# Designs tried in a protein design chat: VH-VL binders against Transcription elongation factor GreA (greA). Part 1

Scores and structures below are computed, not measured.

Target 1, 156 residues: Transcription elongation factor GreA (greA), of Dehalococcoides mccartyi (q3z8e7)
Amino acid sequence: MVEKIPMTASGYKKLEDELSTLKVKRIDVIEEMRLAAMDKDMRENAPYHAAKEQRGQIEGRIKEIEHELKYADVSEYTDTNTSKVNMGSTVKLRDPKNGECCTYTLVSPKEIEPLKGKISASSPIGKAVFNRNKGEQIEIEVPSGTLQYIIEDISF
Positions, changes and structure headers below are counted from each chain's first letter, unless a header gives other numbers; Kabat numbers aren't used for antibody chains.
F stands for the ipSAE by ESMFold2-Fast; E and O both for that by ESMFold2, at different seeds; each is averaged over both directions (binder to target, target to binder). V2 = 0.75 x the mean of E and O + 0.25 x the DockQ between their complexes.
Where letters were taken out, [cut] stands.
Atom coordinates printed by the task and the answers are left out, and those that the model quotes come from them; centres of patches stay.

## First folded at step 1 (VH-VL; from lb with heavy chain R100H F101P G102Y E103T L104I L105F S106G Y107A Y110I)

Design lb6
Fold by ESMFold2, look of step 4:
Structure lb6 (fold): chain C 156 residues (1-156), chain A 121 residues (1-121), chain B 112 residues (1-112)
Amino acid sequence: as target 1 above (156 residues)
Amino acid sequence: QVQLVESGGGVVRPGRSLRLSCAASGFTFSNYAINWVRQAPGKGLEWVAIIWYDGSKTYYRDSVKGRFTISRDDSKNTLYLQMNSLRTEDTAVYYCARDHPYTIFGAFDIWGLGTTVTVSS
Amino acid sequence: DIVMTQSPLSLSVTPGEPASISCRSSQSLLYSNGYNYLDWYLQKPGHSPQLLIYLGSYRASGVPDRFSGSGSGTEYTLKISRVEAEDVGVYYCMQGLQTPYTFGQGTKLEIK
């Protein structure tokens, strides 16, 4: 199943710029490997192995960025406080039946830290709160039942 | 520091009882469902029981149903497993495992160190 | 009960090489909210299990990028892009869709 990756227009642009730079670096690294490979002893060729490692890192990052751009869900938002939950928002959720609160921050997939309340927008909680207002009641469906919360506070 | 610490394991004869405890610290215990999972010597993991965050729902694997009771005391941040009519097949290391908030992720993100229960004649 | 079947049950890998472990469930683990309730755990020798992957593909906190999960429905795969000595242990898949929650048999990963 394909999940969309929420990001800002400026975030999308930064990824495009990084991708362009990496594609240029890839061309250079492939040429460095070609030149180093002209040495007959490839196993002990330090320049070849350095270029091979660098190419691997570049190819991996390129594929990651291409995936992120392909599945990007670009939205317009500011990094200042707003009335709606967006990427980078911290939300305080209150359980209306017992008054207990929990706090989550919507982060990119690479920044996820469940123990510290940092979740993705594509997680069950993230999907339920995204683009919602303070005071809205939300429902999160899990196998054990439906959980109900009220968005008590939104900050960035 | 987020942690779970089990205690109450020991060696008992078949038919006896033990009460396991799991002490939680470093997080808001009342927000989480907690599970017991066991592992017999040299064997795989086996889920035993779950109690929901507010204590309103409990579920058990069939082989322990009617003999084991899971409970929680949120004022003491402690999970319990009362194990009655113990059988040799219950011999295992018992872990408590936190189900990340309200079972929303469906994952056991924090595990205790385990406490050993040996049931033998 | 949902039966979880892992393959292989044992795997011997040269350090630096990739590894792949499969997990099949007797029923779909895809819930109506769009997520697959499938976890991967690693139990290192002498340690408690630790969560690696949840909801089929999300890495838990502190899990290296070389671990990845994929799959949907009834078939799931855990991949390690480059096995390291610290990866030795037993890997379990688990379904968290319905009680009783059930684990696969485990896959023992050793260094060759």
Scores: ipSAE 0.011, ipTM 0.584, lowest interface PAE 9.3, mean pLDDT 83
Fold by ESMFold2 at other seeds, look of step 4:
Structure lb6 (fold): chain C 156 residues (1-156), chain A 121 residues (1-121), chain B 112 residues (1-112)
Amino acid sequence: as target 1 above (156 residues)
Amino acid sequence: QVQLVESGGGVVRPGRSLRLSCAASGFTFSNYAINWVRQAPGKGLEWVAIIWYDGSKTYYRDSVKGRFTISRDDSKNTLYLQMNSLRTEDTAVYYCARDHPYTIFGAFDIWGLGTTVTVSS
Amino acid sequence: DIVMTQSPLSLSVTPGEPASISCRSSQSLLYSNGYNYLDWYLQKPGHSPQLLIYLGSYRASGVPDRFSGSGSGTEYTLKISRVEAEDVGVYYCMQGLQTPYTFGQGTKLEIK
């Protein structure tokens, strides 16, 4: 069995948009290569080499996106609010010792951007907050040890 | 509706000239390369010539090179084939055929109904 | 010139039975962009040709799914899973890789 790929509705749309863009770029690259073949063999020139490299990357990414869209599981987490942390939730965590706050959004593996606070549900922070309510104290296992936070707010 | 309509065929003696036209409608003519393909009576298909979407490149089969000239007028959505020094072996039904957008696919997706050229004495 | 050779040149088939037509090219039609520049056309009696299959295996718009193309390089096959009376005509393969573009000699499909 092929495993389903969970994602949000916005994540699915992002992949669709990327796919359409790549298909247009593929047409441009294929046209450039065909034009070169009709004039003469240009395999030894820089424009041909660049197009060949671009095509390889484009085809690979298209195949990957088509697979992800085919097996996508767009869940009930279509940017709606809930009382508990779930996929698509944005959580504000407060350190009770010093009052510092940090904000994370739970996203699918393909949407991870740690420096922008977009993390997976399987990360140390994601595991700690998943299915928890506002006001709960949680433990987060990080490389530097175990941290304690309070879930200050949950939003979508 | 996408359409190609050939005209200008007829009966002529060897050594004379004919000009074929192919009128396009229902699509953006300037985006497509167009081909001429012919079929002699009782015979198979034979490619004749191609002109690029912008008119910058033309190619011909050897047997018509120097005698036939393919051209296009995008303002009239019309393809032409000027056929000079006609020979009896040029007798055929002539089709225009649209090459798929950007000429990338090498496929003739729309064909006209054909126009008949008969070269006989 | 790239020579295109079809076999068989004539085929009689009972409706409902499968049919297979082969096309061989004198050199590879697989281009460095990853596509096989091989088309299949059907010319029904009294009609102009119509595109069935392009790039070796892609069905043209409106072509029934009982038609399929396969192959790569120098050998290609057109299959009809269940022949119908309307499939009668002459089938041509064509290479669109380099000018002069060339057709096979044609395969006439008849109902037996």
Scores: ipSAE 0.000, ipTM 0.481, lowest interface PAE 18.8, mean pLDDT 82

## First folded at step 4 (VH-VL; from t3 with heavy chain T101R)

Design v3
Fold by ESMFold2 at other seeds, look of step 5:
Structure v3 (fold): chain C 156 residues (1-156), chain A 119 residues (1-119), chain B 112 residues (1-112)
Amino acid sequence: as target 1 above (156 residues)
Amino acid sequence: QVQLVESGGGVVRPGRSLRLSCAASGFTFSNYAINWVRQAPGKGLEWVAIIWYDGSKTYYRDSVKGRFTISRDDSKNTLYLQMNSLRTEDTAVYYCAREYRIFGAFDIWGLGTTVTVSS
Amino acid sequence: DIVMTQSPLSLSVTPGEPASISCRSSQSLLYSNGYNYLDWYLQKPGHSPQLLIYLGSYRASGVPDRFSGSGSGTEYTLKISRVEAEDVGVYYCMQGLQTPYTFGQGTKLEIK
């Protein structure tokens, strides 16, 4: 039993595009292997072995992408949850102590950039805000203590 | 645009005091913990002190505890390090570095200010 | 205190070739929130340190793709897939899990 993989519609599209590119590249490298195999001594055939390694990398990446697409949970599939924090949401968190705000966007694993505010649903912040409404208070545990925030705004 | 600028370094005799300042601009100062990190000539990096984003917590390395005081004035976007009872071992370039309170990364550093403690 | 040990302490690399730097901590840097509080910094000659990698594996803004970080727990690695002349300097790992925050000894990278 595998867990669903949250991602944005743009993240899903990027994976589809990469998959299409890799499938074309796979065809090219298989032909390169076939042409190299016309050499008389296969054990010393450097072009064949280089192409074989490249094919392995391509096949591995294709398998990975196909798994991610198969188990993708794209935020557009959860239209009934549009009022709650979900994949693709941008959430504004207010610190009730000082009134300062921080902004985070829930993105697919491939798009994560924490210091730019792009986080996963499985991150400490993501877990704390996922499926929550505007106005809810959340807590985030960090080594220096517990941070408390109020969800001030949710946008898409 | 996002900057930290240290000042207040100089040459002093052992036992004297200095106050370092770190002026912040281009970001919301009250969202960040700020650290002092020092580097003795020809040596590696050494963490000195931190003040929490809301000023509620301060921590120091043992060798400076009781002698150094870190503080912040959010109305001036300025961090301070009061260094009392200076020793020759405190000779270093002192950097301030901001730390994002969830991720712990020191993503912005100042240029450093030099403190020399010599007889 | 958490002791951070880097290996190697000095590295001489031909331009265009890969480089790898290891960092070991005396205890796990994995916090219960799921983050590994391990950073990598580069100090170029005559400059302040700059963040390269944080939380073990995330590249800081503006850091080229040829830099990557990996590892968990007590063992972490910084890799440079193709070393360039601008990569010269001293690389430090740092733990941000508990005070006092501590750095490794530094790894000097030079080209040959």
Scores: ipSAE 0.505, ipTM 0.790, lowest interface PAE 2.3, mean pLDDT 87
Fold by ESMFold2, look of step 4:
Structure v3 (fold): chain C 156 residues (1-156), chain A 119 residues (1-119), chain B 112 residues (1-112)
Amino acid sequence: as target 1 above (156 residues)
Amino acid sequence: QVQLVESGGGVVRPGRSLRLSCAASGFTFSNYAINWVRQAPGKGLEWVAIIWYDGSKTYYRDSVKGRFTISRDDSKNTLYLQMNSLRTEDTAVYYCAREYRIFGAFDIWGLGTTVTVSS
Amino acid sequence: DIVMTQSPLSLSVTPGEPASISCRSSQSLLYSNGYNYLDWYLQKPGHSPQLLIYLGSYRASGVPDRFSGSGSGTEYTLKISRVEAEDVGVYYCMQGLQTPYTFGQGTKLEIK
């Protein structure tokens, strides 16, 4: 009974690359142990004991990475382009009546500053834009009426 | 810099008219509702009127309805308050204040312009 | 019209001590979008008002963190954790839920 391990696509790729490198290094260390073991007295064989310790570290790390990759839950959002508004996204909203834009960034609760455009996903604007695509029209209800916007751009 | 500057105040007799202006700079004027707020000498703050960001809605406090008209010219970044049939009770410092259309906060105020209505 | 009632109407405070100002509205300021449309303003002597707190609890840019706002619905509080000499002036709450927008009577804060 294990939990999924969230990671980005970039993080997953980095772990795959590290795993590949470690598997090659493991081969080299096993050969170093084999060559060192050709000496008759293993208790005084410093090269053998150093290689044995290094192999243990490599095997341990490989096991950890294989576990992480097996249970990885890869996020669709990375530090590259995104197709949908999510946490950390910056959205540019265009008012179709006058063509002017305003910009909001979805932030964590401690970072909220509405007048500086830093809002939560649960705010009126956040709820209206969350999980939406560029080009979609949204509405925001405020006491003075209904505001209409088009999502002009989404960025990080 | 973000700024609002009022002008057009003065001393007038009851029944006369004045037109106040509020010049905006340093921000996208058409994204904001703009309010007039006044303060009689030694008194508290009193909201007077609002014009919505696109000019489609205007609202007034009851004591000025029919006498005052709020308007905006977004090409000049300027808000106006036409004040007709002035009364001594209209004597105050008049501030313009911007309001972001979603949050309701008056985050930028002008320095005010003084209107004195006296015999 | 929504009536805004502040308490107390005046305060004298020793520097370094806390202060608290209450604002009550005649009806709820919580709108269906989840925001409380309640602001706090400070008018220092000889100056125009400045925004301190908006939407009940968010500090405006440049406002020291010793100022905090709380409350919901009909009852709101502005707190100053340690009063400084620069805090003197008149504090107003204002509702922005419906026109006519209305202010409280003001609370004058002075240093003892």
Scores: ipSAE 0.444, ipTM 0.773, lowest interface PAE 2.8, mean pLDDT 87

## First folded at step 5 (VH-VL; from v3 with heavy chain Y100W)

Design w6
Fold by ESMFold2 at other seeds, look of step 6:
Structure w6 (fold): chain C 156 residues (1-156), chain A 119 residues (1-119), chain B 112 residues (1-112)
Amino acid sequence: as target 1 above (156 residues)
Amino acid sequence: QVQLVESGGGVVRPGRSLRLSCAASGFTFSNYAINWVRQAPGKGLEWVAIIWYDGSKTYYRDSVKGRFTISRDDSKNTLYLQMNSLRTEDTAVYYCAREWRIFGAFDIWGLGTTVTVSS
Amino acid sequence: DIVMTQSPLSLSVTPGEPASISCRSSQSLLYSNGYNYLDWYLQKPGHSPQLLIYLGSYRASGVPDRFSGSGSGTEYTLKISRVEAEDVGVYYCMQGLQTPYTFGQGTKLEIK
């Protein structure tokens, strides 16, 4: 029962780029460890221990990305189904009070940039719009109160 | 180019009034709550007031409540702060800052306008 | 109302070294919608404040990835993995959960 990880083509590319960068950083950190190991007492070698910690963080992140890329399902986010909001959908929300619109795209967790309109399905906006149709009214709870919007358009 | 520009600062004596303006450009002004934040000379940041995106709600710091009035004119993309009964403690640089309704971030700030209240 | 406490209030850092600033709130800033309403701002000398981190952990547009925010509830941390000369200024945390919105006291970062 392997779980696929939905993501956009842009998200997949960003993970590939991060992976490439991390593999280069890993080479640098391994060399830092080798250079630091020229000291006599490894237990009290602060540069060596700092580099070792950095390597552990890099290796862990590499494994995470490799898992995400292996189980990525990018094709789900390129389908042409615009009848309901899903991962990879771009939604246009209209404020019925003043007619102003704002636009959000549902993206994978690694691509989240809320002020750029890139949000997760689990975010307040994502939960409100997920699996909804064009024309539906939705509500979003925020500390200042309840915001109301109408789904004006859904696209990919 | 997204921009906020404050104006209307000056030097006044205690008990007098000033009206600050904040002109917005490059974004849909009616989508944002706007805040006034001030900074006394050599001091930290202090939130002053907020007006909600549609103008329906306003909130004030206790020390200015009853003396200051925040308002907006969306047809002119302009925010105002009417400051009455000014005190020496109100001396500060005043910034306007926009806030997105959902995330609360002050992602754009003006350059500030200086208010000096002295005898 | 919500008291925001920053630590330390002053930092002197060698370029290229990490820095860490803590912010504690007197009440949880985690709202029922799942967001932590905690921002970090930098005020460079002679400039207005600029947003660095919002909702506890998201970088604002144009902010380098050497800046990161973490934490939840009442405890939050801003980290700079490698301090650069342009990072000099005063850092503020702010809660946006309830009015009156409140800032921490500020942390002045200087280069050694």
Scores: ipSAE 0.536, ipTM 0.786, lowest interface PAE 2.1, mean pLDDT 87
Fold by ESMFold2, look of step 6:
Structure w6 (fold): chain C 156 residues (1-156), chain A 119 residues (1-119), chain B 112 residues (1-112)
Amino acid sequence: as target 1 above (156 residues)
Amino acid sequence: QVQLVESGGGVVRPGRSLRLSCAASGFTFSNYAINWVRQAPGKGLEWVAIIWYDGSKTYYRDSVKGRFTISRDDSKNTLYLQMNSLRTEDTAVYYCAREWRIFGAFDIWGLGTTVTVSS
Amino acid sequence: DIVMTQSPLSLSVTPGEPASISCRSSQSLLYSNGYNYLDWYLQKPGHSPQLLIYLGSYRASGVPDRFSGSGSGTEYTLKISRVEAEDVGVYYCMQGLQTPYTFGQGTKLEIK
């Protein structure tokens, strides 16, 4: 049995690109530390300490991305459930009161950006739409009240 | 280009009225709640009022309730704030800010319009 | 009304160094739908406020990744991993859970 991290193909590529960028930044920061360390008085070496912290953040993020890529399970969709909302689905929600639509894509936890329409299956919107069909009505509770939508379209 | 543009500010004496407008462009206005937020000179931000995306709900801070009326005209993509019985403590820069009804974030703000109420 | 308390109210930071701002609410901002209705805004000198962080931890579009938000319930933190000159301004937290929406007092960040 292997624990996997679900993500979309675009999410995987985004992590790969970030990893590549971070590896270049790491080289630069290590050189900054080397140059700053040429001053033997470390208690007054603000550039060295700043670069050291930056390196730690870069190294931590690199290790996290490498772990995520190693255990990534990239699933765009399965043919057996293409008519239902699933991971990687893009759903168009219609407000029956004014006929206007909003669009959300179900993504892995690391890809979440709510204002860009990228949400998790466990978010309020995700829970409401997951495993549902086109034409179904859903409700989403927010502090100001209950919002009602109809699933207008599902794409992948 | 998504934007909000306020207008209608000015200098008035206490007890007078002003009507502020907030013109929206570049997005579907009817999907958003819109808020008025004000900032007195040298002070912090203070929420004033909200109108819900469909106009069905309005809420006001207590200090303006009964004096201010928020409204929207979705056919003109415009939000209004009617400010009656103005007081010196209403002196501020007034911003409109849009709010997505699910996430609550004020992701777009106007540049502000200045209201000065002085004797 | 929900009272929002920021700490510190003023910060002087050397460029390249981290900064941290705390925001506490008088009641939980975690709503039953699972979201924390807590935002962070930056008002640069002479400008309108701009959204940095929403729902406690999500970065708004165009906000550099050196900004991060964390926390839940009644305690929230905004961190800047490496302060830059463009970060100067006043930072506000705001609760969007209940009207009247309320802001913290503001934290003025300046470069020293």
Scores: ipSAE 0.568, ipTM 0.817, lowest interface PAE 1.9, mean pLDDT 88

## First folded at step 6 (VH-VL; from w6 with light chain D39Y)

Design x1
Fold by ESMFold2, look of step 8:
Structure x1 (fold): chain C 156 residues (1-156), chain A 119 residues (1-119), chain B 112 residues (1-112)
Amino acid sequence: as target 1 above (156 residues)
Amino acid sequence: QVQLVESGGGVVRPGRSLRLSCAASGFTFSNYAINWVRQAPGKGLEWVAIIWYDGSKTYYRDSVKGRFTISRDDSKNTLYLQMNSLRTEDTAVYYCAREWRIFGAFDIWGLGTTVTVSS
Amino acid sequence: DIVMTQSPLSLSVTPGEPASISCRSSQSLLYSNGYNYLYWYLQKPGHSPQLLIYLGSYRASGVPDRFSGSGSGTEYTLKISRVEAEDVGVYYCMQGLQTPYTFGQGTKLEIK
């Protein structure tokens, strides 16, 4: 139904911290609304309407974060991993036909810049290299044909 | 500095030939496909030809097939376009542009060289 | 051959206002690998074309975030959220799915 959302352990932690902060802020804003409503003239109550708008924004962000955390596919990686390509990995690919070397880093969706070598795990390159080891041969299908590469190095 | 620099343009009569060059610097030339794109005066962009990174495949727009030949010399980091049997409709500024293999983007263009074919 | 159709062909915009350019292809540019092989180029007066957007939606290096590309399949849009004087020029969409590669007719963007 809903595809998993790849992220690092640090990314997951940051979302948890933001969620915790927002939940505290929500409590404060709800109390501000309660106190402002005791004025009993809602049509002139600027503090109430400001707090109501802020609450809506906070609730929306909380729901978004809860969804991301629920469907998160957290990967862990270090330079001591089993040489597997993972989120945050930088891979060096060699084309054995002409010796081309190119380097790609698996990044979060908001950091994608393919011409700078920053790609998602779901991109054609990302899918071909994910969870693979140094030395493995991979193939990438493009309109002009099939490109073959060897994973030359993995770094973090 | 990543650069492409075209040369070899000029004014010629119909039926004659010209050879355009595109000199590459600042990047590994053999890693990229290179395209020729032209633009007639006051007109839009028109793709002309491509040669693959290893030189194994070439493709041309129909109006130049059999008259134009694209080639590359990786030892000189240079792309060529041999233009035979030139016609007045070939009058244009000719650009070379490098193409990324997987992404297909033309991210670097030359400044262009002008070819004028007139009686 | 894949035909690329742009609209409008000319656009006059007050500085600070948004602009939108449409590009339609005669067949889908979405390839089985997941990429849309659609590109946007800007040719400023007196200059060579420069890449703005590649694969439908990714900004090239140095392109301001007021430029965005969207769409898939046969219909694509370039948006400029706030037009600036330096955005003047002719915008072209291009398909890179199959040779012959083809461009749209161009859209001239001018400041009022």
Scores: ipSAE 0.616, ipTM 0.827, lowest interface PAE 1.6, mean pLDDT 88
Fold by ESMFold2 at other seeds, look of step 6:
Structure x1 (fold): chain C 156 residues (1-156), chain A 119 residues (1-119), chain B 112 residues (1-112)
Amino acid sequence: as target 1 above (156 residues)
Amino acid sequence: QVQLVESGGGVVRPGRSLRLSCAASGFTFSNYAINWVRQAPGKGLEWVAIIWYDGSKTYYRDSVKGRFTISRDDSKNTLYLQMNSLRTEDTAVYYCAREWRIFGAFDIWGLGTTVTVSS
Amino acid sequence: DIVMTQSPLSLSVTPGEPASISCRSSQSLLYSNGYNYLYWYLQKPGHSPQLLIYLGSYRASGVPDRFSGSGSGTEYTLKISRVEAEDVGVYYCMQGLQTPYTFGQGTKLEIK
């Protein structure tokens, strides 16, 4: 059986914010490991070993937070207002260049299926839309450049 | 049902031209970049060209740049590959494949059309 | 151009046994947005390629969970936990980080 983790809405948000910052830090540390690993002698590579230690700490904390958020039991009233994107929200994104829309739902890690529109809050799309209002313009960075979208609709 | 169907292949002499078509159905064509990928007889897959979802960007492999032109007509849900100055090395089965924005996955491929360049 | 190198180039597998295919890229496929732009395709005999795995580890629609992708940066692995007869074909890795997009040489999987 799943074990629930009681927390307040503010506690939940604090964990979400920490998770977001850790995922950014993870990207930076992985790149520093990659750059340092260009030296073939890993035993004498102090920058590599320092970055590897930091990555281990970051990965451990990320896994802990993802578990806590997955099994969180938030007892405070959850705002049912769809004015801002939150966990469980479905967002409709409009491309202003051609008017076409795509729909994404912010889901927990077990439910992620990007090609079906089910994404995490920590994904490029999730980070761009989280805590935003209907009508806001957002940017998503991909290798081909920066994509612009307008939040057309938010629902549960 | 989501489909891509290629046509326009054939047998031509070196230096001649062919125009391939790729007809799309069952999805919103303007949301996707579309790629041409080819496969020479008995060989692996080789990417040829891409056109962006809005038609604003095109890219080609070096060996076809200046000879091939990719284009799209969203009103007809059709992708084209104009192949000029064909060489024997262009002999292959040509596939079109749609590419998801952001995720980059080629999740739907056509059945392919065969181009043979022979003297 | 990003060079993609697969190994092995061929496999013979007894049905029900596992299989593993390696793919190495000449530069990292991990982009700053957190995605690995690495894809696995299967081309069954007489068919066009089909997507198996995207962004390094996500299964495409309809792909059974006995297929899994892993790895990051420059090293990636496709695993089949229990090979079935329908898995026969050629497996390709592809990078989608930058044009020209490039494929590995292919790995032919056969049943023995």
Scores: ipSAE 0.653, ipTM 0.836, lowest interface PAE 1.6, mean pLDDT 88

